# Ledger of designs, part 28: VHH binders against Type II restriction enzyme HgiCI (hgiCIR)

Target 1, 345 residues: Type II restriction enzyme HgiCI (hgiCIR), of Herpetosiphon aurantiacus (Herpetosiphon giganteus) (p25258)
Amino acid sequence: MNYQRSFEDLEFNAIKWWPQELSATVAEASVLPILISSQDLFISILKLSGTHPEQIFDVINAAQISANLFLKHLVVLADYGGEMIKRLGKEFQEIFPRMDSTLEYYMNYTFKGEQYTYIFKKLPIKGLDNSKLAIDGKAIIEIKPLSDLYRDMIMILLYGSTTEQFNLAGLEKCEIGTILGKNEIIYTYITQKYLYVSRITNGANTNSLGQIAQTYVCDILSKYLPNDYSVTRNGKILLSDLNSQDSTKTSFDILVEFADKKVGIEVSFQVTTNSTIERKAGQARDRQNRMHAHYYWIAYVIDGAGNFERSGAVRAICRYSDCTVAYSESEIAVLAAFIQEKFNA
Key: E = the ipSAE of ESMFold2; O = the ipSAE of OpenDDE; V2 = 0.75 times the mean of E and O plus 0.25 times the DockQ between their complexes.

## First folded at step 15 (VHH; framework vhh_3k1k_2)

Design y01 (from w05 with S57T; at its last look DockQ between E and O 0.51; V2 from the best seeds 0.00; counts 0 for: pae E 13.0 > 2)
Fold by OpenDDE, look of step 15:
Structure y01 (fold): chain B 345 residues (1-345), chain A 122 residues (1-122)
Amino acid sequence: as target 1 above (345 residues)
Amino acid sequence: QVQLVESGGALVQPGGSLRLSCAASGFTFSSYWMRWYRQAPGKEREWVAAISSSGSTYTYEDSVKGRFTISRDDARNTVYLQMNSLKPEDTAVYYCAAERWGFSSSGTYDYWGQGTQVTVSS
């Protein structure tokens, strides 16, 4: 089997777009930059919304922030995840009381020490979840107006902790309304929750697109390689510099090891054009030479429409790679075969 | 010119019901919180009920909870106070007030009506 592929051969086997099974993960990862970029605006809205319990809606409208994005911020800040939202939806009729006269559901809540009643306008609805609220994946990029549904959800997220039902469906986490307009408290609250928010944003999906790509390849390799092979992410190999007497540790996206044999693997999946592939290309020759000097091998998993737009870089990589494959499971299996062949030789 | 005009006040017996109306003009009614106040003879004016601009949030004074209902009709620029199970202690002049920026315990409102007399007596 020819493991050294031309640009054309590689592109022929390329998927160019994220696999469907990773679409959600990739989408979540993409949400983080959006949240970060809009964080200051979100905080400003909270600071300006402390006069009356529904002032936040006026401020949201004035700020021209998308309703779903604003809700996402609340959800993240409150650590009110998708499962809780689903639960809220499913148990809504059990959680909140209904008016005898109008049959409308309502929430008694406290704002600035006074009790209020909120009448829900849209809730309950069937199938309440992140998708329905457009706060997940690519949906977060969509501009959503401040609908009755969003208003209902926002009110719950703000004041749920002050209700008699606070112990149900995680409503105890819904306390952001208690700090509206309190600038110093908001700052402290955000700072304290930052780590938490970071965990929510980082924990499940904080993996950079690069990390997602690496993990996927690593998982597939582990599936096809013998169990006694070591497959690690972000591995390092001590390699002597051909140009200097100094030894340096060289990092690889994935390192596969068995006995004294090693394969360093670089993974790059880019849907849009960036300079990362150019950097990898620029280093490819030297890296291969150093690996070969130690009787190690270097491989590349390259895919993404953006990478293939950088044909010069990809060609360079192909030239200075012992094995180059695309991002499909079948292609990664070819890489596994390459590794096994080398390790068994 | 801004105007709030209360109506519906009357003499009723204990246990009776009344519906008060407050018709607003001269300002953007839908953007304002609406409140009902009452002032009994020799007593200070006290708030009774409030409703948000959206009509989605409301609150009542404790003594009227369960008996009074505030509502609004933006198409008619009118706020209502349904008063049931009236008591002699509910006797007062009832006032309508409009406030743009929500609940302030300060009792400062942008606009006030002239009031309507409610008398509960056997």
Scores: ipSAE 0.762, ipTM 0.905, lowest interface PAE 0.4, mean pLDDT 89
Fold by ESMFold2, look of step 15:
Structure y01 (fold): chain B 345 residues (1-345), chain A 122 residues (1-122)
Amino acid sequence: as target 1 above (345 residues)
Amino acid sequence: QVQLVESGGALVQPGGSLRLSCAASGFTFSSYWMRWYRQAPGKEREWVAAISSSGSTYTYEDSVKGRFTISRDDARNTVYLQMNSLKPEDTAVYYCAAERWGFSSSGTYDYWGQGTQVTVSS
């Protein structure tokens, strides 16, 4: 069995996106992965919605995207977070005018140089917040239909900047309606906004996502390995420095042990590109040499769409690894087979 | 069989009011944007008003803003044009039109009515 994979073989076996069974756990730690995985669909909806101001609702229904997920895209892109949503709800009657004849609230907005009036169907409501919209935490994966409340919120987030009230409640940020159907700028606008959001949120949640990744691998290894093997998250091995007689505790994301035999495992699952894989690649040769000096092995579990954008780093890891696998259960079973073959010798 | 049938056209004095109706059949009315157009003798057909399939968005040609109101009743499959403060230049045959998805404003619509005559004269 050839455990030393090429970049191409590793990528062929990669799942690139978080497994479905982890969707709620990942969403609780960060919404960024589900936003990125649905980004192409979101962009397509915007491209197809440029002829009339409410065309987007028919396109949303045809695309079968959950209304709360679509709204979350708009909220994130507009930087129109929970504080602004609460403020919108508290101040709604002061922001939007009311029709004298019906007493219904309305929004005068502009689409492609033409003025329109939208009559709110559900707003105002008491206690408008992220919870009522199901756009935070694991609620984001729940399937929500395109209700009147979602229609009202989407219209505000698309066209709020074009209203006379644009200077109230952050509505000047609600500009996405101005680019509907403008194929030449939609991609750059959206990706620039997502890069900005990625920078401000990714650092705080990467530790949690890393822990989720490691736990998944540990759970699968424990299923396939004999019970007398020790599988430890964040395990440490005392290793000699190759250039001296001193020894240091060296950490691995996962450590598997039986008797005097050890495999150190590094795990990286990144849907966005970041420097973590570069750091692991830079250490790979030295770590392998230090493990081999003690007759131990080193393995890597590498996946995520972002990591494969760093092909040089992944190639280096594959070269200086005794076993490299992707992140599926079947791939981790290959790692378990490698460990058993080395431990049984 | 698809039909759009306008009614309510009449002779009316300047400053008067008139309500036009357009009854629809043979298609899913709630999926269509509805529009009113008019054509005066010797002139090209011109757009007057539009209302979205949901009824939540509407717009008007500049010369009728504040005087005309478009509305729809999906239960009766009917679109209305309430015309107030009528002027002689409003004299025309008024047509309703239906467009699914709003793909074009160029005057190529899925369905057109036969028209109803509105005459504003002393």
Scores: ipSAE 0.000, ipTM 0.301, lowest interface PAE 13.0, mean pLDDT 83
ESMFold2 (binder alone), look of step 15: mean pLDDT 80; pTM 0.804

Design y02 (from w03 with A50G S57T T59Y; at its last look DockQ between E and O 0.51; V2 from the best seeds 0.00; counts 0 for: pae E 15.2 > 2)
Fold by ESMFold2, look of step 15:
Structure y02 (fold): chain B 345 residues (1-345), chain A 121 residues (1-121)
Amino acid sequence: as target 1 above (345 residues)
Amino acid sequence: QVQLVESGGALVQPGGSLRLSCAASGFTFSSYWMRWYRQAPGKEREWVAGISSSGSTYYYEDSVKGRFTISRDDARNTVYLQMNSLKPEDTAVYYCAAERWGFSSRYTDYWGQGTQVTVSS
């Protein structure tokens, strides 16, 4: 079997986005992958909602996007974080006026030069925060209908900057309603804000996502490999330097061993681009040569939409790899078959 | 068959009040945005007031703000226009309109037949 895949074959077999069974675990570590995978839908909703101030609710329902996920997109896009949401909740009665006839709170806002009044249906509530809105952690994958609370929050995040109270509780950031239906402005605005958030969250959560990726591969390999094979995360092999008689401990994301035989495995699943795949590509030839000098093998598990944007790096890895697979269970089973073929099991 | 039927138009003196009603049938009223328009003789039809499908968002033309109030009653499939402090320039045929996707002249789905309001001494 030819385990040395071309870039095109590897990409054809790629899943590009995290497997569904990892959704909660990935969301706990970072909401960024779920935001990226739903971004095109979010953009489409904004583009189709430019005719009337509340049209967006019909479009949200037609798109079948979960209300909390949609709200999270607005929170991220507006940079209206959890501390501002808490302030909004604490200061709500001081920010928004109250209607004499019903004693309900309201906001006067502007949409395309016209003034409107929105009557809040659920706000204020005690303890308004990200948890009650289900927009952080694994709660983001919960399916939430477009409730009165979500309607109130969406109206604030869309139109808060157009109210007389815009200078309170960060409402000046709540300007997304002003770009509804303006197609090119929407795409540019979201792309710029997305890159900013990606830089911050990518730096904070990359190690956790990497460990999730490695653990999944280990679990699948253990399922398909004989029990007397050793499967170790972050394993090290003492390898000779080809230019000297010295030896150096070399780390691999996963190390599979049986008797004197070893396969070192590198794992990278990246939905956004970063430099990790370039580093692995730069090391690939030397690591393969050093492993081959010991009659060991090297393999790679490469997937994620972001990695495939770095085609030169991925091509180099494929060239200097004994086995390259994507991140699905069926692909990891191919890696397991490669290992058994080389180990004669 | 879709129907929008306006009623309540009358002759009133300046400073008087009038309530217009628009009864809807043949479609899911709660899914539609409702708007009042008016047309004076020899003039183009002009918008007056509107209310969202949820009833939570209102808007008014500047000349009627503070004097007119739009409301809807989804149980009766009816939209209302309360008109106070009427002036001679409010004289017009008043029409109700329904729009499924929002207030756009391209997407006004249904029109009523109109009801005459005349303000004169």
Scores: ipSAE 0.000, ipTM 0.258, lowest interface PAE 15.2, mean pLDDT 83
Fold by OpenDDE, look of step 15:
Structure y02 (fold): chain B 345 residues (1-345), chain A 121 residues (1-121)
Amino acid sequence: as target 1 above (345 residues)
Amino acid sequence: QVQLVESGGALVQPGGSLRLSCAASGFTFSSYWMRWYRQAPGKEREWVAGISSSGSTYYYEDSVKGRFTISRDDARNTVYLQMNSLKPEDTAVYYCAAERWGFSSRYTDYWGQGTQVTVSS
């Protein structure tokens, strides 16, 4: 089997877009920098919103934060994920009562020890989810005004825990309204929840898009390779410089080892054009030579529409690679076959 | 000039109904929470009902829950208090108040002159 592929061959097998199974993960990873950058503003809004139950809306308007971004912050802080939102939407009519006279749905809630009633303006709606609320993926960067829908959702996220229905649709998590305007408590709450948020934000999704891509390939390789092969992320190999007597540690996105045999793997998935692939291309020849000098092999997993727009870089990689595959499971299986062939030779 | 003018106060028998109105002028009505207060003879002024600027949130004092309904019409710059099943204990001067911020009466920006409600057999 010829494992060295031309640009055309590689592109033919390319998926060019993130796999569906990674869509949520990738979306979340993309949102994280935005959340981090706007976190201080979000906190400030909470601090300034403690005077009356709906003050938060005035402060949101004054702060000029996008309504969907603000809602996303609440959702993250409350650990009220997409599944809960969907459930809320589906079960809304079962959760909240209706006024007999107007047939409007309403929520009885508590703020600072006083009981209030909120009349929903837009809810219930069909198909309530992250997409509908524009709090997923790239939609989070879209500027959304503070519509009735956002107001309804914000009120639920703030005060749901204080309702009689708190045990339904995860409303017990919706308690942020209880700490509005309480500066000391807000800091403590956020810090404590930060661990939680960090798990949401740092645990599964703190991975850069690059890390997500790397992990995906690593997992699939581990599935197809023998158990006695070592598959590690961010592995390093001590390689002598061909141009100098100095030995340097060379890093690879994935390192596969068995006995004295090694395959270094570089992974790049870029939907948009960037300079990363150019850098990899610029280093490809030297890296291959160094690996070969030690009787090791180098492979590449290259995909993404953005990478293929950089045809020169991808061609260079293909030329100076022992095995080049795209980002599908079937393609990664080809890489696994390559590795096994080399290791069993 | 800012004005809040209450109307609708009357003498009614127990079990009767009244609708109070408060007409506002001289300020941006839609930006204010509106509240009804009452003061009975020899008692302190107490809040009865409130409604947010948006009209989305409202609240009632416990003794009037289920009997009184607060509403607002921003087009008419008017807040209403529908009072049903009136009791002698509801006898008081009822005041309309406008509040830009807060829940407490300390944040009241404007007061009406009040309207007398008397519930007696």
Scores: ipSAE 0.296, ipTM 0.702, lowest interface PAE 0.9, mean pLDDT 89
ESMFold2 (binder alone), look of step 15: mean pLDDT 84; pTM 0.850

Design y03 (from w05 with G102S; at its last fold request DockQ between E and O 0.65; V2 from the best seeds 0.00; counts 0 for: pae E 6.3 > 2)
Fold by ESMFold2, look of step 15:
Structure y03 (fold): chain B 345 residues (1-345), chain A 122 residues (1-122)
Amino acid sequence: as target 1 above (345 residues)
Amino acid sequence: QVQLVESGGALVQPGGSLRLSCAASGFTFSSYWMRWYRQAPGKEREWVAAISSSGSSYTYEDSVKGRFTISRDDARNTVYLQMNSLKPEDTAVYYCAAERWSFSSSGTYDYWGQGTQVTVSS
């Protein structure tokens, strides 16, 4: 019955992170949300792994993080992309020496001033790439145990820069082992690298995630609304312009119609902060007034950890909305109830 | 109930070879880093070699590199130190130690053996 919510009520009902059933679809569009949602765990692992050079494997197992997701974090942080991974695999036997007695390949590396030798258990393999490591696309959500291949790759990404072969195959970038257990250095390093990665991957991936968010809302609304209601993505309504006597077509992320009744719905799900929620907040009063002038209603579906960092914008939206809900199925069912109440009144 | 028992210490001539063993019992051997230390008469105990729990990483103190080899056999719960090209300076009591990092305690657990005497003399 009370469809206007405070910021606090909306946040209490928020899921903050993408629904689990969308994990594969979201990962296919961008790995950034999954990396951000697991970042605190990744940082904790680095902080706890400074005692000896393979300690990180004990910590990874205790943290219950999937090995491919952990490796993806290292790949992104080191800026050690898929083409360098392919080159590492192709050139592996020229880069790393082999023990004459066992024919096993090895890596001489340094940890806290001490020289170590690591014996590779699985590498080399043919066709080493992101696909075999399950670190891109929807494969990133597959649960992978800490296999010998992942152990070998992690050792290279941590310590490659400390080897005599550091000038080969981009190994100079593989320096994360030098900061293990050094809490303030870890925060500085990740903050600098995260800002750079965020700038590179923003924009296009955000647009795709926005479309995924809208589709999910549409699908759930169609489930809860009568079949004779029209649910349209990117619907347009001819509305009065407050600054002129003419009318203009106004777009809504979702438009629900039945007979001559309409609800315009705006959707925002943002795991990282961006200006989209500020724009929607700045438009909220005017759009509500224009909808009410035609006896239509306006609603918002607002969620995502990044959006809730912008509390002023979200409060403004709540104030100038006829219905504000979070992004769970039960919350979108509340929106459906609001629509039915208004259309049947 | 935890025991580390070193064996194989002996008197050898310079340039000779010797293999030390350290048999472990009372704990899960495969979860532990294994280390060798030595203490010469009138000197402080010094680190000699270490091998990771997986056996994949190892390291040596500078004066023994190229002469000593650490290895482990998890089926027999035993760590070895193969010592080649022995010098009078290698004369010491050799100790093995076991170390495991624990997430819940944020620290390491160390177990020590009783030692085995190695003497290198003409």
Scores: ipSAE 0.271, ipTM 0.726, lowest interface PAE 4.2, mean pLDDT 85
Fold by OpenDDE, fold request of step 19:
Structure y03 (fold): chain B 345 residues (1-345), chain A 122 residues (1-122)
Amino acid sequence: as target 1 above (345 residues)
Amino acid sequence: QVQLVESGGALVQPGGSLRLSCAASGFTFSSYWMRWYRQAPGKEREWVAAISSSGSSYTYEDSVKGRFTISRDDARNTVYLQMNSLKPEDTAVYYCAAERWSFSSSGTYDYWGQGTQVTVSS
């Protein structure tokens, strides 16, 4: 079996997109970096929005943050989950009153000790949920304008706790509007809750996309390899430097070991282009040489549409790999066969 | 040139109704909170009603709740104050004001009209 594949052969067997079974996990993992990167901006918006109850919309527009991303921050900070949003949508007409004259729905809320009335512009609607609001999964990356729907939702998330209906549909959690413009309080509030929410969110999906990719490969390898083989994530091997008498611990995404034999495996799945594949390519030659010097082997699992857009990097990896496979169960089985062949020789 | 011009002030009997208008020009009206103020003789100027830039949020001073209604027409760059069930204590010069948060100064600025006289007397 030819385990050394060309770029063309590898691409032919590639799936290019995440498996369906990982779709939800990947989506969740993808949201976290976006939230982290935009957190400071979100906080700044809250700090600047304390003059009027709807000042936040002016600040959002000025900051040029996507409406769905901003709403996602509010939802996370308020711990107002998807089920609550659905419930809000379904029970909206029971929660909020209507004007007798115009039949418009409205809420009475408090801002800085004064009572206001807000007239909803878009709500109620059918099918209100995370998907409709584009605050779930891949949709969070989409740029959404500050529509009437987002305005309505933002107002609820900010001031729901100050309404007479605070005990309905979890509106008691919707209190962020009470701290707008209060810098010290905002800082404390966010620090306490974000750490909590971050822990919950991180606890549930502490796995970077890279880790998700590695875990998938590990699980499949474990299925196809003998039970006495050791399969570990983020394994390290002590390798001698080719140019010095020094040895350095070199990390691999996956390490497979049996007796004195070792296979280091690098995993890269990227739908969009990034620098990771370039880095791996740049190190590929030296890593292979160092592994071979110890009579070890190096393999690569490479897939994702973004990676194949970097043809030069992928070609380099193919050249300096003992076995290169795509990101499918059948392809990983080929990798397992390679490992067994080497270990049984 | 920024301009706010109030109109509609008149002499009315107690229990009567009056509609005030404030026409705005020289600035982006739709981006501003609009407020109505009043100043009675010998008293300080006090806010009466406010409406958000979107027109979706509004608030009233307690003494006018249920009697006064603030509204805006962005197409006409005009804010209105419908005053019903007028009382002698409502007698004052009524002013409209435009308020906006300034990103450059991190503060608010206001434009003011010259006012219109409302007199409620038997």
Scores: ipSAE 0.812, ipTM 0.929, lowest interface PAE 0.4, mean pLDDT 91
ESMFold2 (binder alone), look of step 15: mean pLDDT 80; pTM 0.803
OpenDDE, look of step 15: ipSAE 0.757; ipTM 0.910
ESMFold2, fold request of step 19: ipSAE 0.027, 0.078, 0.006; ipTM 0.579, 0.624, 0.511
ESMFold2 (binder alone), fold request of step 19: mean pLDDT 80, 80, 80; pTM 0.801, 0.803, 0.799
OpenDDE, fold request of step 19: ipSAE 0.794, 0.802; ipTM 0.919, 0.922

Design y04 (from w05 with S31Y; at its last look DockQ between E and O 0.36; V2 from the best seeds 0.00; counts 0 for: pae E 5.4 > 2)
Fold by OpenDDE, look of step 15:
Structure y04 (fold): chain B 345 residues (1-345), chain A 122 residues (1-122)
Amino acid sequence: as target 1 above (345 residues)
Amino acid sequence: QVQLVESGGALVQPGGSLRLSCAASGFTFSYYWMRWYRQAPGKEREWVAAISSSGSSYTYEDSVKGRFTISRDDARNTVYLQMNSLKPEDTAVYYCAAERWGFSSSGTYDYWGQGTQVTVSS
């Protein structure tokens, strides 16, 4: 089997877009920097919104934060994920009662010890989810006005825990409204929840897109390779410099080892064009030579529409790679076959 | 000049109904929470009902729940109090109040009306 592929061969097998199974993870990773950058503003809004139950809308408007971004913050803080949102949408008519006179849905909630009734303006709607709310993926970058739908959702996220229906559709998590205007409590609450969320998100989402890509490949390789092979992320190999008598540790995205044999793997998945692939291309020849000098092999997992737009860089990588595959499971299996062939030789 | 003018107060029999109106002028009505208060002779002023600036949220004092309904018409700069099943205990001067930043437990509002007399008697 020819493991050295041309640019055309590689592109033919490329998926160019993130796999569906990683879509949520990738989306979350993309949203995280935006959330972090707007976190202080979000906190400020909460601190200023404690006078009456709908004051938060005035503050949101004054702060000029996008409605979807604000809602995303609430969702994250409440740990009210996409599944809960979908459930809320589907079960909305079962959860909330209707006015006999107007047939409008309403929510009885408590704010500062006083009971209120909120009449929904837009809900229920069909197909309520992260996408419809523009709180997923790149949609979070879109500026959305404070529509009736957002108002309805925000009210639920703030006061759902105070309703009689708190035990339905995860509404018990919707308690942020109870701490509005309470500065000390808000700080503690956010810190604790962020720790929790960060554990949830950090455990899953602290990974840069690069890390996500790397982990995916690593997991699949581990599935196809023998158990006695060592598969590690961010591995380092001591390699002598061909131009100097000095030995330096060279890092690889993935390192596969068995006995005295080693394969260093570089992973790059980019939907948008960046300079990372150019850098890798620039180093490819030297890296291959150094690996070969030690009787090791170098492989690349390259995919993403953005990378293929950089045809020169990808061609260079293909030229100076022992095995180049795309980002599908089937392609990674080819890489596994390559590794096994080399290790069993 | 800012004005809140209550109207609709009358003498009614127990079990009767009244609709109070409060017409606002001189300020941006749509930005304000509106609340109805009442003061009976020899008693302290107490809140009765409140409605948010958007009209989406409202609240009632326990003794009037199910009997009174607060509503607002921003096009007319008017807040209403529909009072049904009136009781002698509902006899009071009813006041309209406006607050931009919502209801304060202190009972302090930006603007007050002069009140309208409601008397429930056989």
Scores: ipSAE 0.768, ipTM 0.909, lowest interface PAE 0.4, mean pLDDT 89
Fold by ESMFold2, look of step 15:
Structure y04 (fold): chain B 345 residues (1-345), chain A 122 residues (1-122)
Amino acid sequence: as target 1 above (345 residues)
Amino acid sequence: QVQLVESGGALVQPGGSLRLSCAASGFTFSYYWMRWYRQAPGKEREWVAAISSSGSSYTYEDSVKGRFTISRDDARNTVYLQMNSLKPEDTAVYYCAAERWGFSSSGTYDYWGQGTQVTVSS
């Protein structure tokens, strides 16, 4: 079979986004992939919500987006994280005024130059945090209806910057209500904010996501390969430099061995662009030559929407690999077939 | 089939109070923002107050703020305007209106009542 693929063939077979069966595991490591995959829907909701200050609730319901996922988008864009949400809950009665006659709390806010009063329907509550809002970890994939609590939180995060209390509890950050329906601004604003968040969080999360990617590949390889093959993560091989007579340990994300035969496998699944694929591309030619000198093979598992934005790097990897596959079960089965073909020959 | 019926207009002395009611039928009341407008002789119709479909947000024209209170009762399909500290300048025909600021701009329907006369004379 032709295991040396073009960039176009590899991209054609790519899934681009994490497999659904891994959604909870990926969400525990980072919510960023789920936010990025729902970003276009979120942007559409903002564009359609510019005619009155509560219109956004009608649009959320029509779009059938989960309320917690929508709220998480606002939380990230406002940089209004769990510490500030807890503070908002603890200090709610000191931040917001209360109606004398009903004892209900309220917020005076501005929408398109007009001043409004919003009566809170559920807040204050005790113990307001990310857990009660289901906006962190695997809870983010749970489907939540637009409850009164979510309505209150969304109103605060949309309009908090327009209130007299804007200088309390980080409310000055709660400004997205001011751009509702402003089509020319919304796309740039949202994508710039997510680019910044991606830069500061992706480095901290990359190791965990990398291990999830490697484990998935290992599990599928073990399903399709004979039991006497050794499949190990982060395997090392002694390889000599072709020019120097010296040898060094060379690391691979996955190492498959049987008797004296070896395949080194590199894995990269990135929904955002990062420099890891560039490093692998820069090493690809030399690593292939050194593996071939020892009668070993090298393969790559490459997927994720972000990796395919780095087309030059991916083309180089395809050129200097014995097998390249994407990140579906059917694609990893092709890798298993390649390994068996080489080990049986 | 859509109907908005205002009631409660009367002749009152300055400083007096009135409560206007607007009973709605023929549409899903809970989807609509409800508004009060008024029109004095020789003047354009002006908005007075608005209340959101949920009842949670409301706004007032500056000249009535602090004196008028808008409210709604979705079980009775009725919007109210409590008018306190009435002034001769409040003399007008008061109209109830329903406005859907919904998902589709082409599907927004404004319904108006027949009006109720409020007269404040000294």
Scores: ipSAE 0.208, ipTM 0.678, lowest interface PAE 5.4, mean pLDDT 84
ESMFold2 (binder alone), look of step 15: mean pLDDT 80; pTM 0.811

